# Designs tried in a protein design chat: miniprotein binders against Mucin-6 (MUC6). Part 13

Target 1, 185 residues: Mucin-6 (MUC6), of Homo sapiens (Human) (q6w4x9r395to579)
Amino acid sequence: GHCSLEGGSFVTTFDARPYRFHGTCTYILLQSPQLPEDGALMAVYDKSGVSHSETSLVAVVYLSRQDKIVISQDEVVTNNGEAKWLPYKTRNITVFRQTSTHLQMATSFGLELVVQLRPIFQAYVTVGPQFRGQTRGLCGNFNGDTTDDFTTSMGIAEGTASLFVDSWRAGNCPAALERETDPCS

## First folded at step 14 (miniprotein)

Design gm1 (from m3 with F39Y L50F)
Fold by OpenDDE base, fold request of step 15:
Structure gm1 (fold): chain B 185 residues (1-185), chain A 83 residues (1-83)
Amino acid sequence: as target 1 above (185 residues)
Amino acid sequence: SMKRIRVYIEVEGDPEKILEAAEKIYEIAEELGVEVFVYVREDGLTTVIFVEGDEEKVKEFVERVREILKELGAKVEVEEEEL
């Protein structure tokens, strides 16, 4: 499964459902029983301009019982609040520079993250086949059905991206705004 | 320099009710200057409160949050780790 966070406010789920939102919070991208130690991948969005529609991804966070790995738009990688030199390895996670503009988080449990630093901070999430039907969050449920991707953290189907996204907030933040725009347009 | 700790709180109860109280939790976190995440775990049943900061502040946070959760009738498990 491939999930993408592009253009600052566009998301494509594992089931290839595209949607757009504007939010300034931390959101759960991916949860799964396949992630060890209650791992969760999160996305941090912030305001990038004056208008409510000017939002952008500013960091990606992998949070578990053991680690809090943050990949920031300024290329700083931290674990548990401490800056780490790349390549950095902890347990079954490795963060390294893939290219001059890309960082990668590789894992032994079937999760891969590629972060594009420039010109726009973007993230690409890949999960192995063992994750099929066992994912939740903004990246969807990876079950081959796009119609149920907007399922909340409590298992409720939502009709709008804003309500869906808001259900996956992990911090104190305002409500997300929905923009019906094709990321490929 | 204060010791920094992480506390991982698992809350068993109605996630909706717990999340409704999240505003108060965030207010406490802001007041005490600790970083907090509140979210439903992958099982869809357990709510997680993840908090980091200075030991004294985090401990105070945990105690105040416990009181809130107790009023909600939630079961709480707490794990502490030094950072």
Scores: ipSAE 0.839, ipTM 0.932, lowest interface PAE 0.5, mean pLDDT 94
Fold by ESMFold2, fold request of step 15:
Structure gm1 (fold): chain B 185 residues (1-185), chain A 83 residues (1-83)
Amino acid sequence: as target 1 above (185 residues)
Amino acid sequence: SMKRIRVYIEVEGDPEKILEAAEKIYEIAEELGVEVFVYVREDGLTTVIFVEGDEEKVKEFVERVREILKELGAKVEVEEEEL
Protein backbone atom coordinates (compact mmCIF):
# COMPACT_ATOMS: atom_id res chain seq x y z
CA GLY B 1 0.00 0.00 0.00
CA HIS B 2 1.09 3.60 -0.84
CA CYS B 3 0.14 6.85 0.86
CA SER B 4 1.51 10.21 -0.21
CA LEU B 5 1.71 13.65 1.41
CA GLU B 6 2.42 16.20 -1.30
CA GLY B 7 2.57 19.96 -1.64
CA GLY B 8 -0.51 22.04 -0.88
CA SER B 9 -1.48 19.57 1.85
CA PHE B 10 -2.59 16.92 -0.65
CA VAL B 11 -2.95 13.34 0.57
CA THR B 12 -3.55 10.14 -1.35
CA THR B 13 -4.61 7.22 0.87
CA PHE B 14 -3.49 3.58 0.76
CA ASP B 15 -6.68 2.96 -1.25
CA ALA B 16 -5.79 5.78 -3.68
CA ARG B 17 -8.39 8.23 -2.40
CA PRO B 18 -7.09 11.79 -2.91
CA TYR B 19 -8.00 14.73 -0.68
CA ARG B 20 -6.71 18.07 0.46
CA PHE B 21 -6.99 19.78 3.83
CA HIS B 22 -5.81 22.90 5.64
CA GLY B 23 -4.45 22.61 9.14
CA THR B 24 -1.53 23.44 11.39
CA CYS B 25 -1.27 20.53 13.76
CA THR B 26 0.29 17.15 14.35
CA TYR B 27 -1.87 14.39 12.88
CA ILE B 28 -1.87 10.61 13.02
CA LEU B 29 -0.94 9.34 9.56
CA LEU B 30 -0.85 5.66 10.38
CA GLN B 31 -1.69 3.44 13.30
CA SER B 32 -1.68 -0.33 13.01
CA PRO B 33 -1.22 -3.41 15.20
CA GLN B 34 1.51 -4.31 12.68
CA LEU B 35 3.69 -1.49 14.07
CA PRO B 36 5.66 -2.80 17.06
CA GLU B 37 5.69 -1.21 20.51
CA ASP B 38 2.57 0.91 19.99
CA GLY B 39 4.10 2.52 16.93
CA ALA B 40 2.49 5.38 15.05
CA LEU B 41 3.47 7.57 12.15
CA MET B 42 2.54 11.25 12.50
CA ALA B 43 2.71 14.29 10.25
CA VAL B 44 3.33 17.86 11.33
CA TYR B 45 1.78 20.65 9.28
CA ASP B 46 2.42 24.34 9.63
CA LYS B 47 1.52 27.62 7.97
CA SER B 48 3.31 27.97 4.63
CA GLY B 49 2.26 31.42 3.39
CA VAL B 50 0.59 34.66 4.38
CA SER B 51 -2.82 32.99 4.66
CA HIS B 52 -3.62 30.73 7.60
CA SER B 53 -5.31 28.38 5.11
CA GLU B 54 -2.01 27.77 3.31
CA THR B 55 -0.37 24.84 5.10
CA SER B 56 2.42 22.43 4.32
CA LEU B 57 4.16 19.40 5.75
CA VAL B 58 7.12 20.37 7.94
CA ALA B 59 8.02 17.08 9.65
CA VAL B 60 7.23 13.40 9.89
CA VAL B 61 7.44 11.61 13.25
CA TYR B 62 7.69 7.91 13.95
CA LEU B 63 6.76 7.33 17.59
CA SER B 64 6.98 4.07 19.49
CA ARG B 65 7.80 3.06 23.05
CA GLN B 66 11.48 2.90 22.04
CA ASP B 67 11.91 5.66 19.49
CA LYS B 68 10.75 9.14 18.56
CA ILE B 69 12.30 9.66 15.15
CA VAL B 70 11.71 13.09 13.63
CA ILE B 71 12.57 13.96 10.05
CA SER B 72 12.04 17.68 9.54
CA GLN B 73 12.10 20.16 6.68
CA ASP B 74 15.35 21.64 8.03
CA GLU B 75 16.90 18.30 6.93
CA VAL B 76 17.75 17.28 10.52
CA VAL B 77 16.97 13.77 11.74
CA THR B 78 16.59 13.19 15.48
CA ASN B 79 15.79 10.20 17.64
CA ASN B 80 14.45 10.92 21.11
CA GLY B 81 15.53 14.53 20.69
CA GLU B 82 19.15 13.84 19.72
CA ALA B 83 20.41 14.75 16.27
CA LYS B 84 21.77 11.79 14.30
CA TRP B 85 24.21 11.44 11.44
CA LEU B 86 23.08 9.27 8.55
CA PRO B 87 22.98 6.36 8.06
CA TYR B 88 21.32 5.85 11.42
CA LYS B 89 20.25 2.41 12.66
CA THR B 90 18.27 0.99 15.51
CA ARG B 91 17.42 -2.67 16.01
CA ASN B 92 14.63 -2.57 13.42
CA ILE B 93 14.87 0.84 11.73
CA THR B 94 17.42 2.30 9.32
CA VAL B 95 17.36 5.93 8.18
CA PHE B 96 19.61 6.84 5.28
CA ARG B 97 20.07 9.29 2.45
CA GLN B 98 18.49 7.69 -0.59
CA THR B 99 19.52 10.47 -2.99
CA SER B 100 20.75 14.06 -2.70
CA THR B 101 17.11 15.16 -2.23
CA HIS B 102 15.49 12.13 -0.53
CA LEU B 103 15.83 10.38 2.81
CA GLN B 104 14.49 6.90 3.51
CA MET B 105 13.41 5.18 6.69
CA ALA B 106 13.34 1.43 6.16
CA THR B 107 12.08 -1.00 8.79
CA SER B 108 11.94 -4.72 9.47
CA PHE B 109 8.18 -4.58 10.11
CA GLY B 110 6.96 -3.62 6.64
CA LEU B 111 6.87 0.17 6.92
CA GLU B 112 8.91 2.33 4.56
CA LEU B 113 8.98 6.12 4.59
CA VAL B 114 10.59 8.19 1.85
CA VAL B 115 10.91 11.92 2.48
CA GLN B 116 11.59 14.37 -0.32
CA LEU B 117 13.54 17.28 1.20
CA ARG B 118 13.72 19.46 -1.92
CA PRO B 119 12.32 21.29 -3.78
CA ILE B 120 9.26 20.76 -1.56
CA PHE B 121 9.10 18.75 1.67
CA GLN B 122 6.93 15.73 0.87
CA ALA B 123 6.50 12.21 2.21
CA TYR B 124 5.67 8.82 0.77
CA VAL B 125 4.55 5.96 2.98
CA THR B 126 4.66 2.34 1.84
CA VAL B 127 3.34 -0.59 3.86
CA GLY B 128 3.51 -4.31 3.16
CA PRO B 129 0.51 -6.55 2.49
CA GLN B 130 0.28 -7.58 6.16
CA PHE B 131 -1.11 -4.10 6.84
CA ARG B 132 -4.13 -4.64 4.57
CA GLY B 133 -7.33 -3.83 6.45
CA GLN B 134 -5.36 -2.98 9.58
CA THR B 135 -4.51 0.69 9.27
CA ARG B 136 -6.13 3.89 10.50
CA GLY B 137 -5.28 7.57 10.31
CA LEU B 138 -4.90 10.12 7.51
CA CYS B 139 -3.66 7.37 5.16
CA GLY B 140 -6.97 5.53 5.46
CA ASN B 141 -7.83 1.95 6.35
CA PHE B 142 -6.25 0.06 3.41
CA ASN B 143 -9.26 -2.21 2.84
CA GLY B 144 -9.66 -1.72 -0.92
CA ASP B 145 -12.75 0.48 -0.51
CA THR B 146 -12.37 4.24 -0.76
CA THR B 147 -15.87 4.95 0.57
CA ASP B 148 -14.82 4.45 4.20
CA ASP B 149 -11.28 5.85 4.08
CA PHE B 150 -12.58 8.96 5.89
CA THR B 151 -13.14 7.00 9.11
CA THR B 152 -12.50 9.11 12.20
CA SER B 153 -10.57 8.19 15.33
CA MET B 154 -13.96 7.33 16.88
CA GLY B 155 -14.82 4.93 14.05
CA ILE B 156 -17.30 7.22 12.27
CA ALA B 157 -17.25 7.45 8.49
CA GLU B 158 -17.33 11.11 7.46
CA GLY B 159 -18.25 12.61 4.12
CA THR B 160 -15.73 15.46 4.25
CA ALA B 161 -11.98 15.53 4.57
CA SER B 162 -12.14 18.36 7.12
CA LEU B 163 -14.04 16.42 9.78
CA PHE B 164 -11.98 13.30 9.13
CA VAL B 165 -8.64 15.13 9.40
CA ASP B 166 -9.74 17.03 12.51
CA SER B 167 -10.47 13.75 14.30
CA TRP B 168 -6.89 12.58 13.79
CA ARG B 169 -5.11 15.50 15.40
CA ALA B 170 -2.73 14.51 18.16
CA GLY B 171 -1.57 17.93 19.36
CA ASN B 172 -2.81 21.34 20.45
CA CYS B 173 -4.14 23.18 17.40
CA PRO B 174 -7.64 24.57 18.13
CA ALA B 175 -7.33 27.74 16.04
CA ALA B 176 -6.33 25.93 12.85
CA LEU B 177 -9.10 23.36 13.24
CA GLU B 178 -11.77 26.05 13.75
CA ARG B 179 -10.70 27.83 10.56
CA GLU B 180 -10.65 24.58 8.57
CA THR B 181 -14.25 23.78 9.55
CA ASP B 182 -15.53 27.36 9.03
CA PRO B 183 -18.06 27.48 6.17
CA CYS B 184 -16.33 30.63 4.95
CA SER B 185 -12.88 29.04 4.85
CA SER A 1 21.82 19.19 35.67
CA MET A 2 18.30 19.20 34.29
CA LYS A 3 16.82 15.74 33.75
CA ARG A 4 14.36 14.99 30.94
CA ILE A 5 11.74 12.30 31.28
CA ARG A 6 8.98 10.78 29.21
CA VAL A 7 5.68 9.62 30.64
CA TYR A 8 2.84 7.66 29.09
CA ILE A 9 -0.52 8.02 30.76
CA GLU A 10 -2.79 5.21 29.58
CA VAL A 11 -6.45 5.94 30.19
CA GLU A 12 -9.35 3.51 29.99
CA GLY A 13 -12.81 4.95 29.85
CA ASP A 14 -15.10 6.52 27.29
CA PRO A 15 -12.70 8.07 24.74
CA GLU A 16 -15.22 10.79 23.85
CA LYS A 17 -15.35 12.00 27.47
CA ILE A 18 -11.57 11.80 27.87
CA LEU A 19 -11.02 13.73 24.63
CA GLU A 20 -13.45 16.40 25.85
CA ALA A 21 -10.85 17.06 28.55
CA ALA A 22 -8.08 17.31 25.95
CA GLU A 23 -8.37 21.10 25.69
CA LYS A 24 -7.62 21.46 29.40
CA ILE A 25 -4.80 18.94 29.13
CA TYR A 26 -3.22 20.92 26.28
CA GLU A 27 -3.57 24.14 28.29
CA ILE A 28 -1.62 22.57 31.14
CA ALA A 29 1.05 21.34 28.74
CA GLU A 30 1.49 24.78 27.24
CA GLU A 31 1.66 26.41 30.68
CA LEU A 32 4.39 23.99 31.78
CA GLY A 33 6.32 23.95 28.51
CA VAL A 34 6.09 20.19 27.94
CA GLU A 35 5.49 18.31 24.68
CA VAL A 36 2.20 16.40 24.62
CA PHE A 37 0.36 14.09 22.26
CA VAL A 38 -3.17 12.89 23.04
CA TYR A 39 -4.66 10.14 20.87
CA VAL A 40 -6.79 7.02 20.94
CA ARG A 41 -4.77 3.82 20.53
CA GLU A 42 -5.53 1.38 17.68
CA ASP A 43 -7.59 -0.76 20.07
CA GLY A 44 -10.20 2.03 20.23
CA LEU A 45 -10.35 1.63 24.02
CA THR A 46 -7.23 3.29 25.39
CA THR A 47 -6.47 6.99 25.21
CA VAL A 48 -2.76 7.69 25.38
CA ILE A 49 -1.34 10.90 26.79
CA PHE A 50 2.33 11.13 25.88
CA VAL A 51 4.31 13.84 27.68
CA GLU A 52 7.97 14.68 27.49
CA GLY A 53 10.15 17.40 28.91
CA ASP A 54 11.88 18.62 32.06
CA GLU A 55 11.39 16.17 34.93
CA GLU A 56 9.92 18.71 37.35
CA LYS A 57 7.48 20.08 34.75
CA VAL A 58 6.44 16.64 33.52
CA LYS A 59 5.76 15.44 37.06
CA GLU A 60 3.61 18.50 37.72
CA PHE A 61 1.77 17.88 34.44
CA VAL A 62 1.09 14.25 35.40
CA GLU A 63 -0.29 15.17 38.83
CA ARG A 64 -2.62 17.83 37.43
CA VAL A 65 -3.85 15.59 34.61
CA ARG A 66 -4.43 12.67 37.01
CA GLU A 67 -6.83 14.90 38.95
CA ILE A 68 -8.78 15.72 35.80
CA LEU A 69 -8.95 12.04 34.82
CA LYS A 70 -9.94 10.99 38.34
CA GLU A 71 -12.90 13.38 38.18
CA LEU A 72 -13.97 11.70 34.92
CA GLY A 73 -13.91 8.29 36.63
CA ALA A 74 -11.25 7.03 34.25
CA LYS A 75 -8.89 4.17 35.07
CA VAL A 76 -5.31 5.39 34.73
CA GLU A 77 -1.95 3.68 34.38
CA VAL A 78 1.27 5.69 34.33
CA GLU A 79 4.64 4.64 32.90
CA GLU A 80 7.72 6.82 33.34
CA GLU A 81 11.16 6.57 31.81
CA GLU A 82 14.31 8.69 31.86
CA LEU A 83 15.53 9.96 28.50
Scores: ipSAE 0.643, ipTM 0.844, lowest interface PAE 1.5, mean pLDDT 85
Fold by ESMFold2, look of step 14:
Structure gm1 (fold): chain B 185 residues (1-185), chain A 83 residues (1-83)
Amino acid sequence: as target 1 above (185 residues)
Amino acid sequence: SMKRIRVYIEVEGDPEKILEAAEKIYEIAEELGVEVFVYVREDGLTTVIFVEGDEEKVKEFVERVREILKELGAKVEVEEEEL
């Protein structure tokens, strides 16, 4: 399965459902029982243009009880807040420079993350077949059915991307922008 | 600070009500200068609050958030680890 985070907050789910959203928070991309140590993959978005609705990806975070790996658009990789030289290895995760413009996080548990640093910060998530039907988050549920890919964190299928994305918020947002942009969130 | 800790707070209760309190939880995190994530676990029933930062600030965060969660009638389990 493949999920992509491109351009101005465009997402394509594991079931190939495309959508766009406008948000400046941290969101859950992927949860699954296949991720060890209560792992979750998260995306950080921030304002990227003159309009309040222009947002883009600025970091990807892999969080578990062992690790908090952050890959940010400033090209710094940290684990648990400490900057790491590449290639960087833990017992089950390896982060390395794939090319001059791409970094890769490979794992022993079927998750692969490729981050394009330039010209635009983008991310590509690949999961093995063991994840089929066992994912949640902005990347969808990977069940082959696009009609329920907008399933919220509480298990409710929504018809709009904005309600779906807002339900997967996992971190702080700029309070003024969130109140003005989504007063009913 | 020289000492940094991480705390996981597992909250059982109505996730909808707990998530409604998340804005106040984020405000406390900003005040104290600690990093926080609040999200519902894959079971759809447990809300997780991850917090890390300076030991004294994280402990103050946990105490204040525990009070909020108690007012909501939520059951709370806390795990602490040193980074």
Scores: ipSAE 0.624, ipTM 0.827, lowest interface PAE 1.4, mean pLDDT 84
Fold by OpenDDE base, fold request of step 15:
Structure gm1 (fold): chain B 185 residues (1-185), chain A 83 residues (1-83)
Amino acid sequence: as target 1 above (185 residues)
Amino acid sequence: SMKRIRVYIEVEGDPEKILEAAEKIYEIAEELGVEVFVYVREDGLTTVIFVEGDEEKVKEFVERVREILKELGAKVEVEEEEL
């Protein structure tokens, strides 16, 4: 499954459902029983301009009981809050520079993350087939059905992206704004 | 420099009710200058409160949050790790 966060506010789920939202906090991208130690992948959005509609992805966070990894445009920060030089390796996670503009987080448990640092901060999440039907978050449920991707953290189906996204917030933030546009259009 | 710690709190109870208290939790976190995440765990039933910061501040945070959760009748499990 492939999930993408592009153009600052566009998401394409594992089931290839595109949607757009505007939010300014941290959201759960991916949870799964396949992630060890109650792992969760998160996305941090912030204001990129004066308008509430001007939001952008500014960081990706992997959080578990044992690890916290923050990938931002300028640095990789780990548990101690200090910026780390790459490559960084801990247990079953490795973060390294893939290209001059791309970082990769590789794992032993079937999660791969590629982050484009410039010119636009974008993220690409890949999960193995073992994750089918066992994912939740902004990236959807990876079951081959796009119509049920907007399932909230409490298992409720939502009709709008804003309500869906808001259910996956992991911080204190205002309600998300939605534009149901195809990021490929 | 002060010791930094991580606390992972699992809260058993109605997630909706727990999340209603999230505003207070965030206020406490802001007051104490600690980083906090509050979200529903993968199982969809358990609420997680993840907090990091200076040991003294985090400990105070945890105690204050425990009080809130106790009033809600929630069961709490706490795991602490030194960073």
Scores: ipSAE 0.812, ipTM 0.923, lowest interface PAE 0.5, mean pLDDT 93
Fold by OpenDDE base, fold request of step 15:
Structure gm1 (fold): chain B 185 residues (1-185), chain A 83 residues (1-83)
Amino acid sequence: as target 1 above (185 residues)
Amino acid sequence: SMKRIRVYIEVEGDPEKILEAAEKIYEIAEELGVEVFVYVREDGLTTVIFVEGDEEKVKEFVERVREILKELGAKVEVEEEEL
């Protein structure tokens, strides 16, 4: 499964459902029983301009009981809050520079993250087949059905992206704004 | 040298009710200068409060949050780790 966060405010789920939102908070991208130690992948969005529609991805965060990894445009910060030189390796996660503009977080448990640093901060999440039907968050549920991707953290199906996204907030943030736009447009 | 700690709080109870209290939790976090995440765990039943910061501030945070959660009748498990 491939989930993408592109163009600052566009998301394509594992089931290839595209949607757009505008929010300035931290959101759960991916939860799964396949992630060890109650792992969760999160996305941090912030204002990129003066208008409410000018939002962008600014960081990706992986949280578990044992680890916190923050990948931003300028640095990788780990558990102790210190910026680390790459490659960084913990128990089952390795963060390294893939290219001059791309970082990769590789794991032993079937999660791969590629982060494009420039010119636009973008993220690409890949999960193995073992994650099928066992994911939740902004990346959807990876069950081959796009119609149920907007399932909230409490298991309720939502009809709008804004309500869906808001349900996955992990911080104290304002409500997300919905714009029905193709991420490729 | 400031000691930094992480506290992982698992809260059993109605996630909706707990999340309703999240605003207050975030206010406390802001007041104390600690980083906090509040979200429903993968199981959809347990709410997680993840907090990091200076030990003294985090401990104070945990105490205040426990009081809030107690009023809600929630069960709380706390795991602490030194960073």
Scores: ipSAE 0.804, ipTM 0.920, lowest interface PAE 0.5, mean pLDDT 93
Fold by ESMFold2, fold request of step 15:
Structure gm1 (fold): chain B 185 residues (1-185), chain A 83 residues (1-83)
Amino acid sequence: as target 1 above (185 residues)
Amino acid sequence: SMKRIRVYIEVEGDPEKILEAAEKIYEIAEELGVEVFVYVREDGLTTVIFVEGDEEKVKEFVERVREILKELGAKVEVEEEEL
């Protein structure tokens, strides 16, 4: 299964459903019982221009009971807040530079993350077949049916990407501009 | 203290009501200078509040958030890890 996060806040789900959203928070990208130790993959978005409609991916976070791996657009990789030299290895995760412009996080549990650092920060998530029908989040449910990929964190199928994405918010949004605030839309 | 800790607060209760409190939880985190994530686990029943930062600030965060969750009638389990 393949899920992509591309420039302009475009997402393509594991079931190949494309959508776009305009948000500036941290969102659950992937949850699954196949991820050990309560693991989750999260995506961090921020403003990329003057309009609230100009947002882009700025970091990807893998969080579990043991690790908090952050891969950010400044090309720094941290675990639990400490910067790490690559290749970086834990018991079940390896992060390494795949090419001059791409980093890869490989795991023993069927998750692979490839991050394009330049020219635009983008992410590509691959999961093995054991994840079929076992995923939640912005990457959808991986059940072969695009009609319910906009299922919220409460299990409700929505008709719009914005309501779906907002339901998967997992973190505070950046501080708003002095005059007006619109952090999640 | 310069010690950093991480706490997971696992909350059983109506996730929608708990998520309605998330903005207040985020405000407390900002006030105390701690990092927070609030999300519903894949089972759809448990809400997780992840917090990390300075030990004294995280412990104050946990105490204040426990009070909010108690007012919502939620059952709470807390797990602390040293960083």
Scores: ipSAE 0.685, ipTM 0.853, lowest interface PAE 1.1, mean pLDDT 86

Design gm2 (from m3 with L50F)
Fold by OpenDDE base, fold request of step 15:
Structure gm2 (fold): chain B 185 residues (1-185), chain A 83 residues (1-83)
Amino acid sequence: as target 1 above (185 residues)
Amino acid sequence: SMKRIRVYIEVEGDPEKILEAAEKIYEIAEELGVEVFVFVREDGLTTVIFVEGDEEKVKEFVERVREILKELGAKVEVEEEEL
């Protein structure tokens, strides 16, 4: 499964459902029992301009009981809160430079993250087949059905991206704004 | 510098009720200058409160949050780690 966070506010789920939202919070991208130690992948969005519609991805966070890894445009911060030089390795996670503009977080448990640092901060999440039907968050449920991707953290199907996204907030933030994209367009 | 710690709090109870208290939790975190995340775990049943910061501030945060959660009748498990 491939999930993408592009263009500042666009998301494409593992099931290839595209949508857009505007938020300035931390959101759960991916939860799964396949992630060890209650792991979760999160996305941090912030204001990129004056308008409420001017929001962008500014960081990706992997959080578990044992690890916290923050990948931002300028640095990689780990458990001690200090910026780390790459490559960084801990347990079953490795963060390294893939290219001059791309970082990769590789894992032994079937999660891969590629982050484009410049010119636009973007993220690409890949999960193995063992994750099928066992994912939740902004990246959807990876079951081959796009119509149920907007399932909230409480297991309720939502009809709008804003309500869906808001259900996956992990911080204090205002409600998200939405602009859904037709997958056929 | 002051010791930094991480606390992982698992809260058993109605997630909706716990999340209703999230505003207060965030206010406390802001007041104390600690980083906090509040979210429902993958099981859809357990709420997680993740907090990091200076030891003294985090401990104070945890105590104040425990009080809130106690009033809600929630069961709380706390795991602490030094950073």
Scores: ipSAE 0.747, ipTM 0.901, lowest interface PAE 0.6, mean pLDDT 92
Fold by ESMFold2, look of step 14:
Structure gm2 (fold): chain B 185 residues (1-185), chain A 83 residues (1-83)
Amino acid sequence: as target 1 above (185 residues)
Amino acid sequence: SMKRIRVYIEVEGDPEKILEAAEKIYEIAEELGVEVFVFVREDGLTTVIFVEGDEEKVKEFVERVREILKELGAKVEVEEEEL
């Protein structure tokens, strides 16, 4: 399964459903029982450009009971707040420079993250077949059916991206007045 | 030097009710200057609160949040880890 986070706050789910949103928060990209230690993959979005309605990806976070790995647009990788030299390895996670413009986080549990650092910060999430039907979050449920990919954190299938995305907020979002949720803008 | 810790709070109770309280939880986190994440775990039944920051502030956060969760009838399990 493949999920992408591309410029202009565009997302394509594991079931290939595209959508766009505008938000300045931390969101759950992926939850699954396949992730050890209550792991979750998160995306951080912030304002970009000169317009209050423009947002873009600024960091990707893998959070578990053991680790908080942050890959940010400043090209710094941290675990639990401490900057790490690449390649960086834990028992089940390796982060390394794939190319001059791309970093990769590979894991022993079927999650792979590729982060494009330049020219624009983007992320590509790949999960193995064991995740099929067992994912939640902005990347959808990976069940082969796009009609229910907008399932909220409470299990409700929504028809619009904005309600779906807002349900997956996982952090404080103090700039709600400047957040745009119009999918057509 | 300040000691930083992370606390993982597992909350058993109605996730809808607990998430309704998330605004208060975020207000406390902002007041204390701690980083917090609140979300429903993949089982759909358990709410998770990850908080990290200065040890004194995180411990104050946990105590205040425990009271909120107790008023909602929720059961909590807390695990602390030094960062």
Scores: ipSAE 0.591, ipTM 0.815, lowest interface PAE 1.6, mean pLDDT 84
Fold by ESMFold2, fold request of step 15:
Structure gm2 (fold): chain B 185 residues (1-185), chain A 83 residues (1-83)
Amino acid sequence: as target 1 above (185 residues)
Amino acid sequence: SMKRIRVYIEVEGDPEKILEAAEKIYEIAEELGVEVFVFVREDGLTTVIFVEGDEEKVKEFVERVREILKELGAKVEVEEEEL
């Protein structure tokens, strides 16, 4: 399964459902029982242009009971807050520079993350077949049916991307203030 | 203390009610200067509150959040790790 986070806050789910959203928060990208130690993949979005409603990906976070790996737009990789030289290896995760513009996080548990650092910070998530039907988050549920990919954190299938994305917030974010202010665009 | 710690708070209870309290939880985190994530686990039944930061501030956060969760009738399990 393949999920992509591309410029302009565009997402394509594991079931190939495309959508776009505008938000400045940390969101759950992928949860699954296939990720060890209660692992989750998260995406961080922030304001990116002259319009306060334009947002883009600024970091990807892999969080588990053992690790908090952050790959950020400033090209720094950390684990548990400490900057790491690449290649960086744990028991089950390896982060390395794939090309001058791409980093890769490879794992022994079927998750692969490729991050394009330049010209635009983008991310590509690949999961093995063992994840089929066993995922949650912005990348969808990987069940082969796009009609329920907008399933919220409470298990409700929504018709709009915005309600779905908002339900997957995992950090403090100013979503209420953004909606109250008049956008300039 | 200058020690940095991480705490996982595992909450069993109605996830909808617990997520409604998340804004208060985030406000406490902002006040104390600690990093917090709040999300429902992949089982759809357990809510996790991850918090990380200065030991003194994290412990105050946990105390205040326990009280909120107790008022919601939630069962709470707390695990602490030194970083």
Scores: ipSAE 0.548, ipTM 0.803, lowest interface PAE 1.8, mean pLDDT 84
Fold by OpenDDE base, fold request of step 15:
Structure gm2 (fold): chain B 185 residues (1-185), chain A 83 residues (1-83)
Amino acid sequence: as target 1 above (185 residues)
Amino acid sequence: SMKRIRVYIEVEGDPEKILEAAEKIYEIAEELGVEVFVFVREDGLTTVIFVEGDEEKVKEFVERVREILKELGAKVEVEEEEL
């Protein structure tokens, strides 16, 4: 499954459902029992301008019982608050520079993350086939059905992206704004 | 300099009720200057409260949150780790 966070406010789920939102919070991108140590991938969005619609991805966070790995737009990688030199390895996770503009988080458990640093901070999440039907968050549930991707953390189907996204917030933040726009259009 | 710690709180109870209390939890976190995440796990049943910061502040946070959760009738498991 492939999930993308592009253009500052566009998301494409593992089931290839595109949607757009504007939020300034930390959101759960991916949860799964396939992630060890209660792992979760999160996205941090912040305001990039004066308008409520000017929001952008500013960091990606992998959170588990053991690690809090943060990849930020300024190319700083931290674990548990400490800056780390690349390549950095902890347990079954490795963060390294893929290109001058891309960082990668590789894992032994079927999760891959590529972060594009410039010109826009973007993220690409790949999960193995073992994750099929076992994912949740902004990246959806990876079950081949786009119609149920907007399922909340409590298993409720939402009709709008904003309500869906808000259900996956992991911090104190305002409500997300919805714009139904295909990132490929 | 204060010792920094992480506390991972697992809460068993109605996640909807717990999340309704999240606003108060965030307010406490802000007051104490600690970083907090609150989210439901993949099982859809367990709520996680993840907090990091200075030991004294985190401990105070945990105690205050425990009181809130107790009122909700939730079962709480707490794991602490030094950073």
Scores: ipSAE 0.792, ipTM 0.914, lowest interface PAE 0.5, mean pLDDT 94
Fold by OpenDDE base, fold request of step 15:
Structure gm2 (fold): chain B 185 residues (1-185), chain A 83 residues (1-83)
Amino acid sequence: as target 1 above (185 residues)
Amino acid sequence: SMKRIRVYIEVEGDPEKILEAAEKIYEIAEELGVEVFVFVREDGLTTVIFVEGDEEKVKEFVERVREILKELGAKVEVEEEEL
């Protein structure tokens, strides 16, 4: 399954459902029983301009009981809040520079994250087949059905992206705004 | 030397009710200058409060949050780790 966060406010789920939202919060991208130690992948969005529609991805956070890794445009921060030189390895996670503009977080448990740093901060999440039907969050449920991707944290199907996204907030944030647009626009 | 700690709080109870109290939790976190995440776990049943910061501040945070959760009748498990 491939989930993408592109263009600052566009998401494509594992089931290839595209949607757009505007929010300035931390959101759960991916939860799964396949992630060890209650792991979760999160996305941090912030305001990038003066308009409410000017939002962008600014960081990706992997959080578990034992680890916190923050990948931002400028640095990789680990558990102790210190920026680390790459490659960084902890247990079953490795963060390294893939290219001059891309970082990769590789894992032994079937999660791969590629982060494009420049010119736009973007993220690409890949999960193995063992994750099928066992994911939740902004990346959807990876069950081959796009119609149920907007399932909230409480297991309720929502009809709008804003309500869906808001249900996955992990911080104190304002409500997300929905804009119906092509993710490629 | 400032000691930093992580506390992972698992809350058993109605996630909706707990999340309704999240605003207060975030206010406390802001007041104390600690980083906090509040979210429902994958099981959809357990709410997690993840907090990091200076030991003294985090401990105070945990105490205040426990009080809130107690009022809600929630069961709380706390795991602490030094960073």
Scores: ipSAE 0.759, ipTM 0.906, lowest interface PAE 0.6, mean pLDDT 92
Fold by ESMFold2, fold request of step 15:
Structure gm2 (fold): chain B 185 residues (1-185), chain A 83 residues (1-83)
Amino acid sequence: as target 1 above (185 residues)
Amino acid sequence: SMKRIRVYIEVEGDPEKILEAAEKIYEIAEELGVEVFVFVREDGLTTVIFVEGDEEKVKEFVERVREILKELGAKVEVEEEEL
């Protein structure tokens, strides 16, 4: 199964359903019982400074009870807040430079992440067949049916992306955006 | 040296109600300078509040968040781990 984060805020799910969202927040890309130690893959988006509504992927985070691996657009890899030289290995995760422009995170549990660092920051998530029907998050449920890929964090399949995307927020969203709204000029 | 810890707060209760409190939880995190994530676990029944940072600040965060969760009537389990 393949899920991609490309061109700012474009997503293609494991079931090949494309969509776009706008937000400056951290979102759950992937949860699954197949990820050890309550693991989750997250995507961090922020405003690019080009326009008010434009956002771009700025980091990918793998979080578990033992690890917090952050791969960010500044090309620094950290685990639990400490910068790491590549190749970097834990018991079940290896992060290494695939090419001059791509990093790869490989795991023993069937998750693979490839990050394009340049010219723009993009991410490609691959999961093994054991994940089929057992994923949740922005990458969809991987059940071979695109009609229910918009399943929320509460397990409700929606026909619109808005409730789906909102349900997967996991991080702090700047309160300053809320204060920009002024009903009178 | 600075001592860093990680705490998982596992919260049983209505996830929608707990997520309604997330803005306040994030405000406390900003005030204390700790990193926090709030999300529903894959079981759909447990909300996880992950917090990481300086030990003293994280402990203060946990105490203040427990007060919020107490007001919601939620049941909590807390696990600490040194980094």
Scores: ipSAE 0.563, ipTM 0.803, lowest interface PAE 1.8, mean pLDDT 83

